# Ledger of designs, part 4: miniprotein binders against Pyridoxal reductase, chloroplastic (PLR1)

Target 1, 350 residues: Pyridoxal reductase, chloroplastic (PLR1), of Arabidopsis thaliana (Mouse-ear cress) (q56y42)
Amino acid sequence: CSNNTSNITTFKPLKLPLFWPWQKVKMGPLSVSPMGFGTWAWGNQLLWGYQTSMDDQLQQAFELALENGINLFDTADSYGTGRLNGQSERLLGKFIKESQGLKGKQNEVVVATKFAAYPWRLTSGQFVNACRASLDRLQIDQLGIGQLHWSTASYAPLQELVLWDGLVQMYEKGLVRAVGVSNYGPQQLVKIHDYLKTRGVPLCSAQVQFSLLSMGKEQLEIKSICDELGIRLISYSPLGLGMLTGKYSSSKLPTGPRSLLFRQILPGLEPLLLALSEIAKKRGKTMPQVAINWCICKGTVPIPGIKSVRHVEDNLGALGWKLTNDEQLQLEYAAKESPKSMIQNIFQTR

## First folded at step 9 (miniprotein)

Design F73M (from h3b with F73M)
Fold by ESMFold2-Fast, scan of step 9:
Structure F73M (fold): chain B 350 residues (1-350), chain A 93 residues (1-93)
Amino acid sequence: as target 1 above (350 residues)
Amino acid sequence: MKIRVEIRVESDDPEVLRYIALLIKWLVEEISKKYGVKVEVEIEERDGELRIRVEIEGDNPEALEKALEELLMRIMYLALELGAEVEIRIERE
């Protein structure tokens, strides 16, 4: 415990931020909070238990995130089930428009939406029209990030080029401030980056499944490519659909179809869940806060889901501190020792 | 050993339902090859929904459980990405 004054050398390592919400990170031309929020659950009735009676609580959760400096919100044109198709974008748009916290500064919110690579979207014009439809549902004139939701390279490579041209046109027409992709693997990520570069469009973000449950060779390669090319990785499912929260066990499963998946996977996560619990207790933090903080420590921008005011309150506690390198290694080792992990999304490409 | 999985998928868009049916047929073939298990799938298209029956059969319990895990996980993401409602029931024999 002695004074550690370094007066002998002029070398000091670069100080990294403590991930405070006001310590924005670069994402192409955008400046975003170190953590954003996803709206995957909004309008999803069976898998996430959404009901329209929840809208007031979701609006309060959104306002809380804004009050605490969160400016990145992720949605998609496919989000919302059954007759509620597009409901995630409609709710987000309503909350932004009605926000007293923004006080006419609605353009300070970075809205990232994703356009589904449906097999019937066969022209760049149709894809631009998908963007215009999203802007209408969101009630905004310009998106922060327009994203291609998944690659068609493995089954319809000619369609993919058309969708890429659609992204270029969105950017050139000023409908989006930046362009991103989702579920792109290492090979396709390089290809779209190079294509967009030839068209004068920067690729700002790559959104992929990335968490302590999804840190395989492919995710590490994607992260390496992102760092090399100046692309920001947006990490979705940073809590593994809820499996890293510590809330669930074989005797306490979530409602809906997730309960079947959790029954299969949770018993095989014991080493990782124990390590998360130990670090959380040592730090005076929750397990979700540790899992999210780990994603930020890896240089990604995680987008945990907004489900309630309580979830936003908890997730905000992932900011303002850092895991040590030793703590990160402890979690990564525990993840490798765990016999179960998340499998790649069906739309994840090579 | 057999595992029977019954899946109900709901969407207001019939084109989305047809796309899901195609993806599920592809998925079960990939799982069958990857884990060396026999996978049979029957898909019934109704107004606004798909009713899917998947039977996974094999002699290796570890391979069967891994096949089931991959099926469940990929169906979850398929439903989430495509905005479809999903209900699943599992029966082990």
Scores: ipSAE 0.708, ipTM 0.878, lowest interface PAE 1.5, mean pLDDT 87

Design F73W (from h3b with F73W)
Fold by ESMFold2-Fast, scan of step 9:
Structure F73W (fold): chain B 350 residues (1-350), chain A 93 residues (1-93)
Amino acid sequence: as target 1 above (350 residues)
Amino acid sequence: MKIRVEIRVESDDPEVLRYIALLIKWLVEEISKKYGVKVEVEIEERDGELRIRVEIEGDNPEALEKALEELLWRIMYLALELGAEVEIRIERE
């Protein structure tokens, strides 16, 4: 600094929101931010390297997201490994309860949790009790969205009907404001939509793997059905488990089991990674921001994971701008020309 | 040609461990059929963990590697969705 001034006047700049209220997306009866955050990594010790010493930093990251208008947070009753089973819901609940930014307005946060389709959940009452257990861990009296985590149609179709009745009861009892599904394919998505509709329950969301690494025929068909039926697609793994961040290479792999997959996939992503890099440089953005923005441009609500304050700061930069149609086509062409892509989740149905 | 995969899965819920064991048995059968490889699996439950030994054998090296890749993807999804701790070790002969 060479201005030689000894009198410093600091004005707090007018902070414009990253998005306007009219840019929020409708999701059944809910109004959510155009991007949410997932808590998949919270309590996951081996695959994501979670440690309890990280909790303070995760809370700071959560507050940063709230400060910037993010109101959708996705979790699941199965998240958290070993002794930390249920830890993702417990941490999210703690952060919401303790939030200084939300004092008196905790209900403005849309909590979306997922209930596992475990084979021992054989009655609708058991499934409703799963919802109550999640509410207890989250320390809230009502969920924004109660989701069925995966379909049992291909191996236990009678159980699936029972789980669907559980969702109906959750909605009717006011335990959830809306219901959704995860890992549902085109055929099952139509079937559950019709089943719920005949019972007066609208299906508000379908959460599926959707990214530049997962935009095959099946994903496009799911998106088309969602649009036709008024269902919002929540895109999970919008960064391909980290493959689209530009941080990794054959010589710099992530820790844990992901390194085995990254070694196989990353060399085959050169066309896509180059296209992401070029657009990011042109826009003054990062590769993750471009990849997330692409999901938003496709009409989905991406839920990238919260891992640190730095990751949230970077991901927030995906908001407040839009890729042109030409840029979207460039990325899609590069993705199709890339010899590698992601395999569908084991729980994904047809 | 043979690839040996050792998988350790931990969960504080014994029902989740049993469910994972069933899903892995199903998975190896599907992979065997899809890639035309022989897959043998041994699963031992002890002290809150599953110790899984998978042996993939076949005459086509490319089919073996593809079978391994799909196994790793599916195991990762199982661990992530079911909240299980997973450690994987691979040995090629």
Scores: ipSAE 0.662, ipTM 0.857, lowest interface PAE 1.7, mean pLDDT 87

Design F73Y (from h3b with F73Y)
Fold by ESMFold2-Fast, scan of step 9:
Structure F73Y (fold): chain B 350 residues (1-350), chain A 93 residues (1-93)
Amino acid sequence: as target 1 above (350 residues)
Amino acid sequence: MKIRVEIRVESDDPEVLRYIALLIKWLVEEISKKYGVKVEVEIEERDGELRIRVEIEGDNPEALEKALEELLYRIMYLALELGAEVEIRIERE
């Protein structure tokens, strides 16, 4: 007769890693998970519906990502709306500091923050001080990646050189382990790469809008330049602000101003959404998992947003498998057949 | 044919609001040229808030819809990148 007692010791089953060490992606001196997470929604009240009451659940979502080998987290000094300015960095810093999963290995997390190219940041010293302010909010001594959030080349080219010198100084002072850029087009990407090379600073990453909704000529040219120059492309908005999740329709729109954009765009995505749904069903996967996996298959590191534990659980299912070349072509063809796609970010340069 | 877009942007940083106002004026001019539509913009700044009225007018309905779509995309990303609250209302003829 078996002894059925509630006092039987339960052991945690061993979890195999979602990906192996050799599947990590090189970003300059850094080794990162093949997918990271963005914290754009943290402190954003209207577009993403953030409330401070969510902080405990966001911390649980962060811990779940760490438990599954995710080590890249992207934030920015401009993230957080109104009185919550800087809240994304403050929350990420708090979660890293308090992490039970890290236990003294806080430096194994690669924090990538972005410094806004505000027109009033007119000296390299001001830009270095922006980095120091981010370190203070994050409660860390060194960033994994310090990024320039956008280029000023098209309207203030002399300011851009000052901001580039600021990035060099951050690296030379040991405030950042690596330097990156965001929203840089092919021409400016080559120019900053060459500038940094003359200063002895490697450019490790280029973050741009890249997804099945954002794979136009510009994105493909940026990817080609990244491959040629040894720069890693970080793909933001890999789910198109949520349009590729299959969660929304004309009768089920998101709250806030995104609903207006979705009314305009979503009906024109039917061919792509059908292809995503078909492949997801065939693979036993979700539409977000397929869309994220496509970005990884293209050699990018996507950073979908952390919104909830459920979203992190789902997005983690994008790892550990790969779309076939035929499945990738099917999705790309469906995207081209769709009458709608996403417009380039206003800050993205040539 | 005319589309009116009412945009409210909120930030605790007056410099951010001024920068957003400048970028929206630039964006409106680019959209006008790109889609061959007439665009008028009025911007009022007071007490941590921008109130923006954009009127897009033209004879081609497809061009008007594309202009509106690009305006919405770029305004939302502008607000996200700069940490500003945004509300948008659209009225069609």
Scores: ipSAE 0.665, ipTM 0.861, lowest interface PAE 1.8, mean pLDDT 87

Design I88F (from h3b with I88F)
Fold by ESMFold2-Fast, scan of step 9:
Structure I88F (fold): chain B 350 residues (1-350), chain A 93 residues (1-93)
Amino acid sequence: as target 1 above (350 residues)
Amino acid sequence: MKIRVEIRVESDDPEVLRYIALLIKWLVEEISKKYGVKVEVEIEERDGELRIRVEIEGDNPEALEKALEELLFRIMYLALELGAEVEFRIERE
């Protein structure tokens, strides 16, 4: 085909990207968008209300993210409820394979999946086979990031060493471009980093709960260790399961089991929600956009969930601007003054 | 003072259900120690389902509410991470 030697636009407006190539974030050997998306909701029938009839809308949401430069998508081998176990990986794989926007460039997508630390995964070979099963569901030959979903250190420390060896083998066999961990606390993060380094494997990412609702001393310590060791923090639940969206109140709760959590937590978030609302109004942005932008300003890569085209469109507005230091401090002060916050994941280690 | 929590957990994988039952038994013991509350748990496994009854009892209402919050958050994340469906019913007395 003919190669254009000049890009001449005479009467059509220039469409600027949401971020420039130099604003991509280094994550080990990978270059990722400053925000990714999680697929936690895909196949989750009760908590998120997933139905297979939603697949076309989810595919449209995925394409919208790609069109706007998003190249990081997070999933897990355990995602999908009941008979839909593995459905999140299957849908992501299908959408990548069928993508019109990616035609011939499927390798530009960074797929990050997580392998469950099930007590019956007792050998490194079983863990490598978990990776191969994920590759089969995703219909790809190599993952961007292979992640250990949680640590077994607190109850099965010998199993953890076996799982770490599994990560090493995935990397050495070329099944993953990089390795990461999820729900690792400060002590275990240093230990796995040092272990992997002795095996010649760089630890590229640490995925933890991190948001204006989850900025405790431990999260700050994890961030400090990540910065020191060259690990990128991937922030999950950047919107607090939806509590930071401003869409919910005591009189307007979500459906399903989240409703009970929101009844307990939302009344105690008033100072933070007011601060988010004020800054959003001042900036001509939405509350979710401000909350996500705050995570980016802290040097993390947030992965809000893909649930609909409207949610992706809104979350994309978190890109292309930055909160001032004063605005960040205002939000952090309001979060501290709020009597409620998120509780750490059951799998979060020390 | 007493709070009763009924929890239903569904999974297509019986090994996942058994693992969830084990983790919930561990979780209620940790919550009991952390908040100084008495926690009793009863778990019934039926085809594809766990039916769990938790009773939290104590003299400090603030400690009871914090114990409840931690139970709800941690079980919610447990279900999300393990691909299980979860439903709660709460009764305060």
Scores: ipSAE 0.677, ipTM 0.867, lowest interface PAE 1.6, mean pLDDT 88

Design I88V (from h3b with I88V)
Fold by ESMFold2-Fast, scan of step 9:
Structure I88V (fold): chain B 350 residues (1-350), chain A 93 residues (1-93)
Amino acid sequence: as target 1 above (350 residues)
Amino acid sequence: MKIRVEIRVESDDPEVLRYIALLIKWLVEEISKKYGVKVEVEIEERDGELRIRVEIEGDNPEALEKALEELLFRIMYLALELGAEVEVRIERE
């Protein structure tokens, strides 16, 4: 929920982006908006409550993001639960193709999809075919960023080399403009960077869990490596699955399985939630806007989820301003004081 | 002290379900070692569904709760990343 003052400042009919061209961030050969959007929720019925009746609203939310200069949209070939497998890519592709705002400039959208490191994807050719299947669902000829969704190094290191060769071939065949990885830790990030470099393929992005709830020593080390190697960090779950929105408490939990996790973690986030609330109120902003802005201030590109027009409207308010260094330190101190934080993704490598 | 966790995972892809079953067996072993708790897991696969029973037992309440939190968090992300539906129920003794 936004405070009363922010409601007055949220209405902006924009023809130009909320940021200027020189505020875009470089990702290899790409120039992207300082914040993107993730489509995790599209086709996810239980965890995010997706229903097909929401498709019209999601399309409106997509158009609103485009109108405000957002050009980065993240999806994955595994997104969409049950019979809706692949639905996230299919919806994103449909919205891009049908967009009134793009007027035939569909190639200006940077689509970043992730290819699952399934144990049955044992050849580089199979991985290239996964990319072709994503292109078919998205109805586009080329991806902005083709990403390996997670590393197999800890349990199937020989498979990982095959998947890396798949990424090389995707790039060489022109199926992707850039290559990235997701859930890679410090050691594996350096290894894949060097592997790809020897084959003439730059590693442009590393997508990792990064937020005020996930800024431990490993995240900071990944960020440092990204900065040194010219890799852009894409921060997923910048709102901690919704825990940083201020919408939830022990008496007001989300629907579905997240409620069990929130019941365990939310009480331990009080110092951080209070600091977010205070800064948001002082700035005439919402708690999600402050949390997202913090990720941007750290030099990452956050990809909060699109679920509604309201979510996009709110998240766009994270752009066009910056937290002071003192405000950033206040939030970081409050996060360290909080007895709870988010745990590493099961697929996160060392 | 004992915590029982009932997990149901649904997917239209039987290969994904088998992969999830393997990952959950690995996860409970890692949690057991990390927190010094005893973990037993039973997994049954039927018709597009996994029924998983996890029992976490230990003498340290703090370690037991941390083990539960890590299990819940990692299962949520596992389901999210693999496009599977998940339902969880918890019973404490």
Scores: ipSAE 0.701, ipTM 0.874, lowest interface PAE 1.5, mean pLDDT 87

Design K66A (from h3b with K66A)
Fold by ESMFold2-Fast, scan of step 9:
Formats: C-alpha cells, structure tokens, sequence
Structure K66A (fold): chain B 350 residues (1-350), chain A 93 residues (1-93)
C-alpha cells in the first residue's frame, strides 16, 4: 500500500480549497466551479431508484458540494417521473432556500435549468412561461443559465425559431443571466450563436454528451466551435451512466433498465476500464475521479449526477490535480481500442 | 434470428406519452434502415401508459445485436430527457 501518511502526524489548522479562484471557468457573465453537478436522478424512480426517503441524504450531498466550492447545479423542467414531474427543480430550490452553508448568499449558486422542446410549446410566450414555471419551482427570481433542452431543427424548424425567440425574451426580461443549449451539433450551434448575437444575446454554454465513451468526430467538432465562439462546453454523462465507475461487471449489474444496457456495452469496454483502473491506482484516485478529471483537462465543465453523499465525496476528488498529457493520450487510445462506446442521444442534432 | 423487446412507458401527462409514441415509431424506422434489419412495432396506449412491442429480425447476428443496443440506449435517454418511467423486457428466439 502506498499512502501519503506525512500529514497524519502534523496538525494542519487551515483547510485548503479543492480548487483556487483562478481555476473557476467563465461562462459568459458567470464564474463557475470547474465541475458542477447534475440532478437528473432526483425524482426518477425506476432508472435511478429515487425515493422521497432519500431527500435528506440528497440535501446533505448538496451541502457537501457547496462546502467544497461547487456553485454549478444543472436540472431540467422535465426531470422527475410520474407524479414527481418537476421534482428535480423543486428539490434543488428547497435545498438552496434552506441551505445553512449559503447563509443568505443563495444568489451565488448558478442554477442551470433546461426547458423541454415539447411540440406543444408553439409560441415564444409559452417558452417564457416555461421559464417562469421553473423559477416558481426553484423558488428563485433569476436563473444562472436558461437552456433549450434539444433542437427541433430536424422535424420542426419553424418551431425552433420560436423557441430561440423565447430564449431572447428570457434574457431581455432578466429572467436568466445567461442562455445555453443542449444536444446541439456543430451546424445548429453556429446557427443559434449567430441568431442570438444579432439580437444582442450571447450564447454562453453548449451542453452535450462528452466523456471517454463519447469523444467522436462530432464531439471534437463541437468543442472546436465552442472554443472559437467563446462558448463553454458542459459535459453530461461524464461517467457513462455509471459504466466508467468500475463498480459494475457482468456479475454486478445496476438495478432497473440500465442492467440491460450494461449487459450489451460493459463487456466491450475492457481496454478503457483497465486503463482507467491502472491510472487510478498509480495516482491514488478512483476510476470516476480519473474519468471526470479527463473531461476537465479537455476544457469542459462536467456535471456528474448527484445520487448520494458518498458519490459526491468521491467525485470531488476529481478536483485539485491534473492528468498529464501522456495519461490523457493513454486513456484516449484505450477508448479507441475498446469495441464499444456510447451511442448519440436521440435528441442530438447536426 | 429474432429478438422481441417489450417496452412499458408511464407518464402522468398524456401529451408526453403521445410524443414518446411518435419518437419511438421514428426510432425503430431509423434503426431498421441503419442496421439492415426488419423491425415491426405495435404501440398501445391505455390509461397513463404505453405498451410497446418491438420485433427485430435479421440474418446477421452482429447487426441484430447492434440494433438492439442502439434501441436500448436511445430508449434510456428518451426516458431520462422526458421524465418518463420505462420498463424493458427482452426475449431472444
């Protein structure tokens, strides 16, 4: 066992932060932590096993994230299943309002919510009202980032312009500090950027599937465009729905529908999982910490999901260090050598 | 070679269920074209749920498994993005 035990025998009166203020990343007018957290599991009963009895632990996990400098939390108006529709926003709002750690500084939390591009949202006014409904559930007066959840370009291009006008109005009315998009590909990202720019609205973020399991040609093109246009890439599913954690095997599958997906994909990830394990052991880190750190090293802001205090504590260990270029290349080579990867989200556009 | 997939989708919003039904019809057609497999789909809406039967048939086992993989992956993300409950059962013949 190779542990650094020198600190055990010396009292340290000052707790150092996991990251420094100059390591925060700019997203338009916002200054965010180099990693945020997603809340997609909150209110999702079968896929993530959510139960209301978990709310106290989720609140503790939220406080732990705040205590360690995390200020970016991603949610969506569609998150929460069945009668729990909107529950992710309601829980996040409750935790922010009740936070003892914030002590009246609730506005320092950057809340990023996503508005679903439902086919019945046919007017810009309806889309602004979706934003107002999210603000009501979150119990806040202004969002950090208001995001369009997916593009309608491929099936309803005229609706997309209406939704873009809704984003413009949210910004102009001061309901959001910044505007972003999710699941936008290279072509549509340029188009919305130009549309918003001509109306005086900066496009601050693009949220897409990005991880060691999802770094194909399109992801690299999106990253290049983001860098060129001054847009920050927010990487969702940085752990591949849990496949990069090292916690699962053919004999230890997750509960619920994910078990079927894992049976198909997990056996084909052996080269990548071995490389993650080896680097994690060499660094005294966990596999999730290495996978998240890789996303940060690529200049993205990953938003792993909050499910428990233990998961947040582990993911926080992705901060305060960096993979070398050689380690990054080793992981990327292993990913390319692996016969399986993640498939594009159904809503991902060109 | 044939794989049967039974999907149950629940939502408290009937409009969301209808939207999911349309997306699944589109998805199975895209998968059929992409992998060169025959896909048949039957969708039944009752109360607050959709009952979906998908039958994937083909002569190439690698293409058949790839088609199943893409169906499973996209259904998982569809459920996640739209806040719907999904249960899936697979039967191989």
Amino acid sequence: as target 1 above (350 residues)
Amino acid sequence: MKIRVEIRVESDDPEVLRYIALLIKWLVEEISKKYGVKVEVEIEERDGELRIRVEIEGDNPEALEAALEELLFRIMYLALELGAEVEIRIERE
Scores: ipSAE 0.695, ipTM 0.877, lowest interface PAE 1.6, mean pLDDT 87

Design K66L (from h3b with K66L)
Fold by ESMFold2-Fast, scan of step 9:
Structure K66L (fold): chain B 350 residues (1-350), chain A 93 residues (1-93)
Amino acid sequence: as target 1 above (350 residues)
Amino acid sequence: MKIRVEIRVESDDPEVLRYIALLIKWLVEEISKKYGVKVEVEIEERDGELRIRVEIEGDNPEALELALEELLFRIMYLALELGAEVEIRIERE
């Protein structure tokens, strides 16, 4: 796909792509691609096997995403393990700054970062300073979305109000174009929306675990609230930490701690994996593409992990088509019939 | 029926390690109540890491497996969200 920059073009685009300029998703004041990418794996040495030698390939994967119209990239100030803490933000910032495709247009990328609700972040000023530290690591003057990474309501409700005031100050100071939350359940989502509204700040996004493996009553209620209040749901782990890719079995497990989890869960996913495989074959698509497309069809913006050029190339195939309502129901029924699903994140609130 | 889970968590920030220790103590108590299993936990902080030993004991094999499954899921998310390195080993008795 070239705008008169290539001398050779492949003809006969018979199929309308899902992603055209008028199909960008509204997210508060922002216009984003219908799928973004998460950077959870960048700097994560044990769970995702990150090594610094991978940085060149990650940069190429980032460029490939940009070339295909992706403009939303999600990170967090806590991402990166050990001495690489903050490495995800540092790498994303470097890739944006050095981008061949963005030369002179770095502002077109929507950077969404998350600020950890650490117990020692006790003042709104400390939270604003966390935002400034993220801007420094990212080498940008303004974030697209500044997000509270999780709620403290269950153990420190007074701290939560302070963190909410920090989000308000970030917005008022122009450090972020929009504010969002992550791991907020139905009750807390309504409470923060109402609080921010009293301060003149719109709540733009709610990021939660949402996939064919994480489609419980709580996720459906969150989606309903988002639709009612004009909040966009960002779906993380749309592939279930890799379980929906179809590349793993009892004889072929991932490395690291995920292998223990996969031994428990994979055998119970057979009905869902079969349904994904059947639809993928019928559509000439891969299982990850079908699983991601399902999230988009539900009106969410999925952020699958960017790990390699091959993974980005595959995930981009989730765009440009749409599952029918019958196919969506088939997948949902198969998920319901599967004896296993994903457990809720430890930081998810009510 | 008894399952032993050994967890090693590593972080350069001592405050993050203490926060993780508190969250794990809360998590094992919640799992014990939810699945009706006995959970014993020992946490030792040494030289920038937590060494955690969890013993899950009960008479219902299904409840034990569900308790283990929830512990594994939540420990992995805890480590991912907090940028901590985690290693897990499981021994069955």
Scores: ipSAE 0.713, ipTM 0.886, lowest interface PAE 1.6, mean pLDDT 87

Design L22I (from h3b with L22I)
Fold by ESMFold2-Fast, scan of step 9:
Structure L22I (fold): chain B 350 residues (1-350), chain A 93 residues (1-93)
Amino acid sequence: as target 1 above (350 residues)
Amino acid sequence: MKIRVEIRVESDDPEVLRYIAILIKWLVEEISKKYGVKVEVEIEERDGELRIRVEIEGDNPEALEKALEELLFRIMYLALELGAEVEIRIERE
């Protein structure tokens, strides 16, 4: 359907930047915007309702993000469902190449892609070739960040070392400017950091599920380790797959399989949704803007999904202001009082 | 109490389907152990598609609901991470 449950004020062009150069976030050798965007939905037909007819609108959304100083875009070699496998990388590459806003400065965009830890990727050379395939789909010569999508430690620990050697080789060959990991728990994060450090490769980023619905002990331990080791935490699902937007209820569920999760979880989020709504109203902001701003206030770089021009317009409003410590505590207490939260990703390690 | 979950997974890559089948068998066993519920799973691969039937049975309503929630969340993320199309149906008995 047309997603008419979104209530967003019309965006107007800004004369001042949404953030200043000194507010950019250091991520290894990279300097990135305080918020990036994920392309998880691009090519995902059932969970996010992607259609190829949407490509023009997604390109407009991408250009809007660039115009407002966003320079971090996250994708993965597995994104895109069925016959659209790899479509997220192909679309991002097309949009970067064709961008009128970049005008030959395509290298100003920090592309972060993730390489799947498929069980058939058994050599470091295969993993380097996965990187080369991503570069081909993206139509670029070098990635900003090359990421291992998940750890194999719990079921294939010998494969894990091979994949880590692949990351080392990507860096040494200049295929990536920095390396990162996704879905790594506290124990594995320390292990890969040390492994890479002994080989002269800095670990720049750790991407994990992190939001007001995902702020448990494990997330806090990961954040603490990131701070200690100089690793930047990239927070994915900062809106909880859409549950923190305020646009869904038992009578207004999303289409597709997410509706089953929303039926189970959403009724148990009332204290948190109420707190988000109250702070949003007080600040003249939307609930998604408050939820994203909370992630930024925690020192993470959230990557909400690019789904439409309206969503990008709204999410950009998360920048240029900060929640007070009291407001952050209010949201965190409301989250703890809520009987429901999100479950960790199936690939999240210890 | 018993919950039946029917899952259809589609992918153009047979290796991805095989991998998903293995991950779902592992997931179901972990959920059974974690929540103390009885779980039965049947997986059929047919023409680029997995048809999966999971039956969760238990005497504790809270444990049963938590088991279902974890199954749903993890299947959603598995599909997103692996680029597979997924449909889920739930029947309560």
Scores: ipSAE 0.669, ipTM 0.865, lowest interface PAE 1.8, mean pLDDT 87

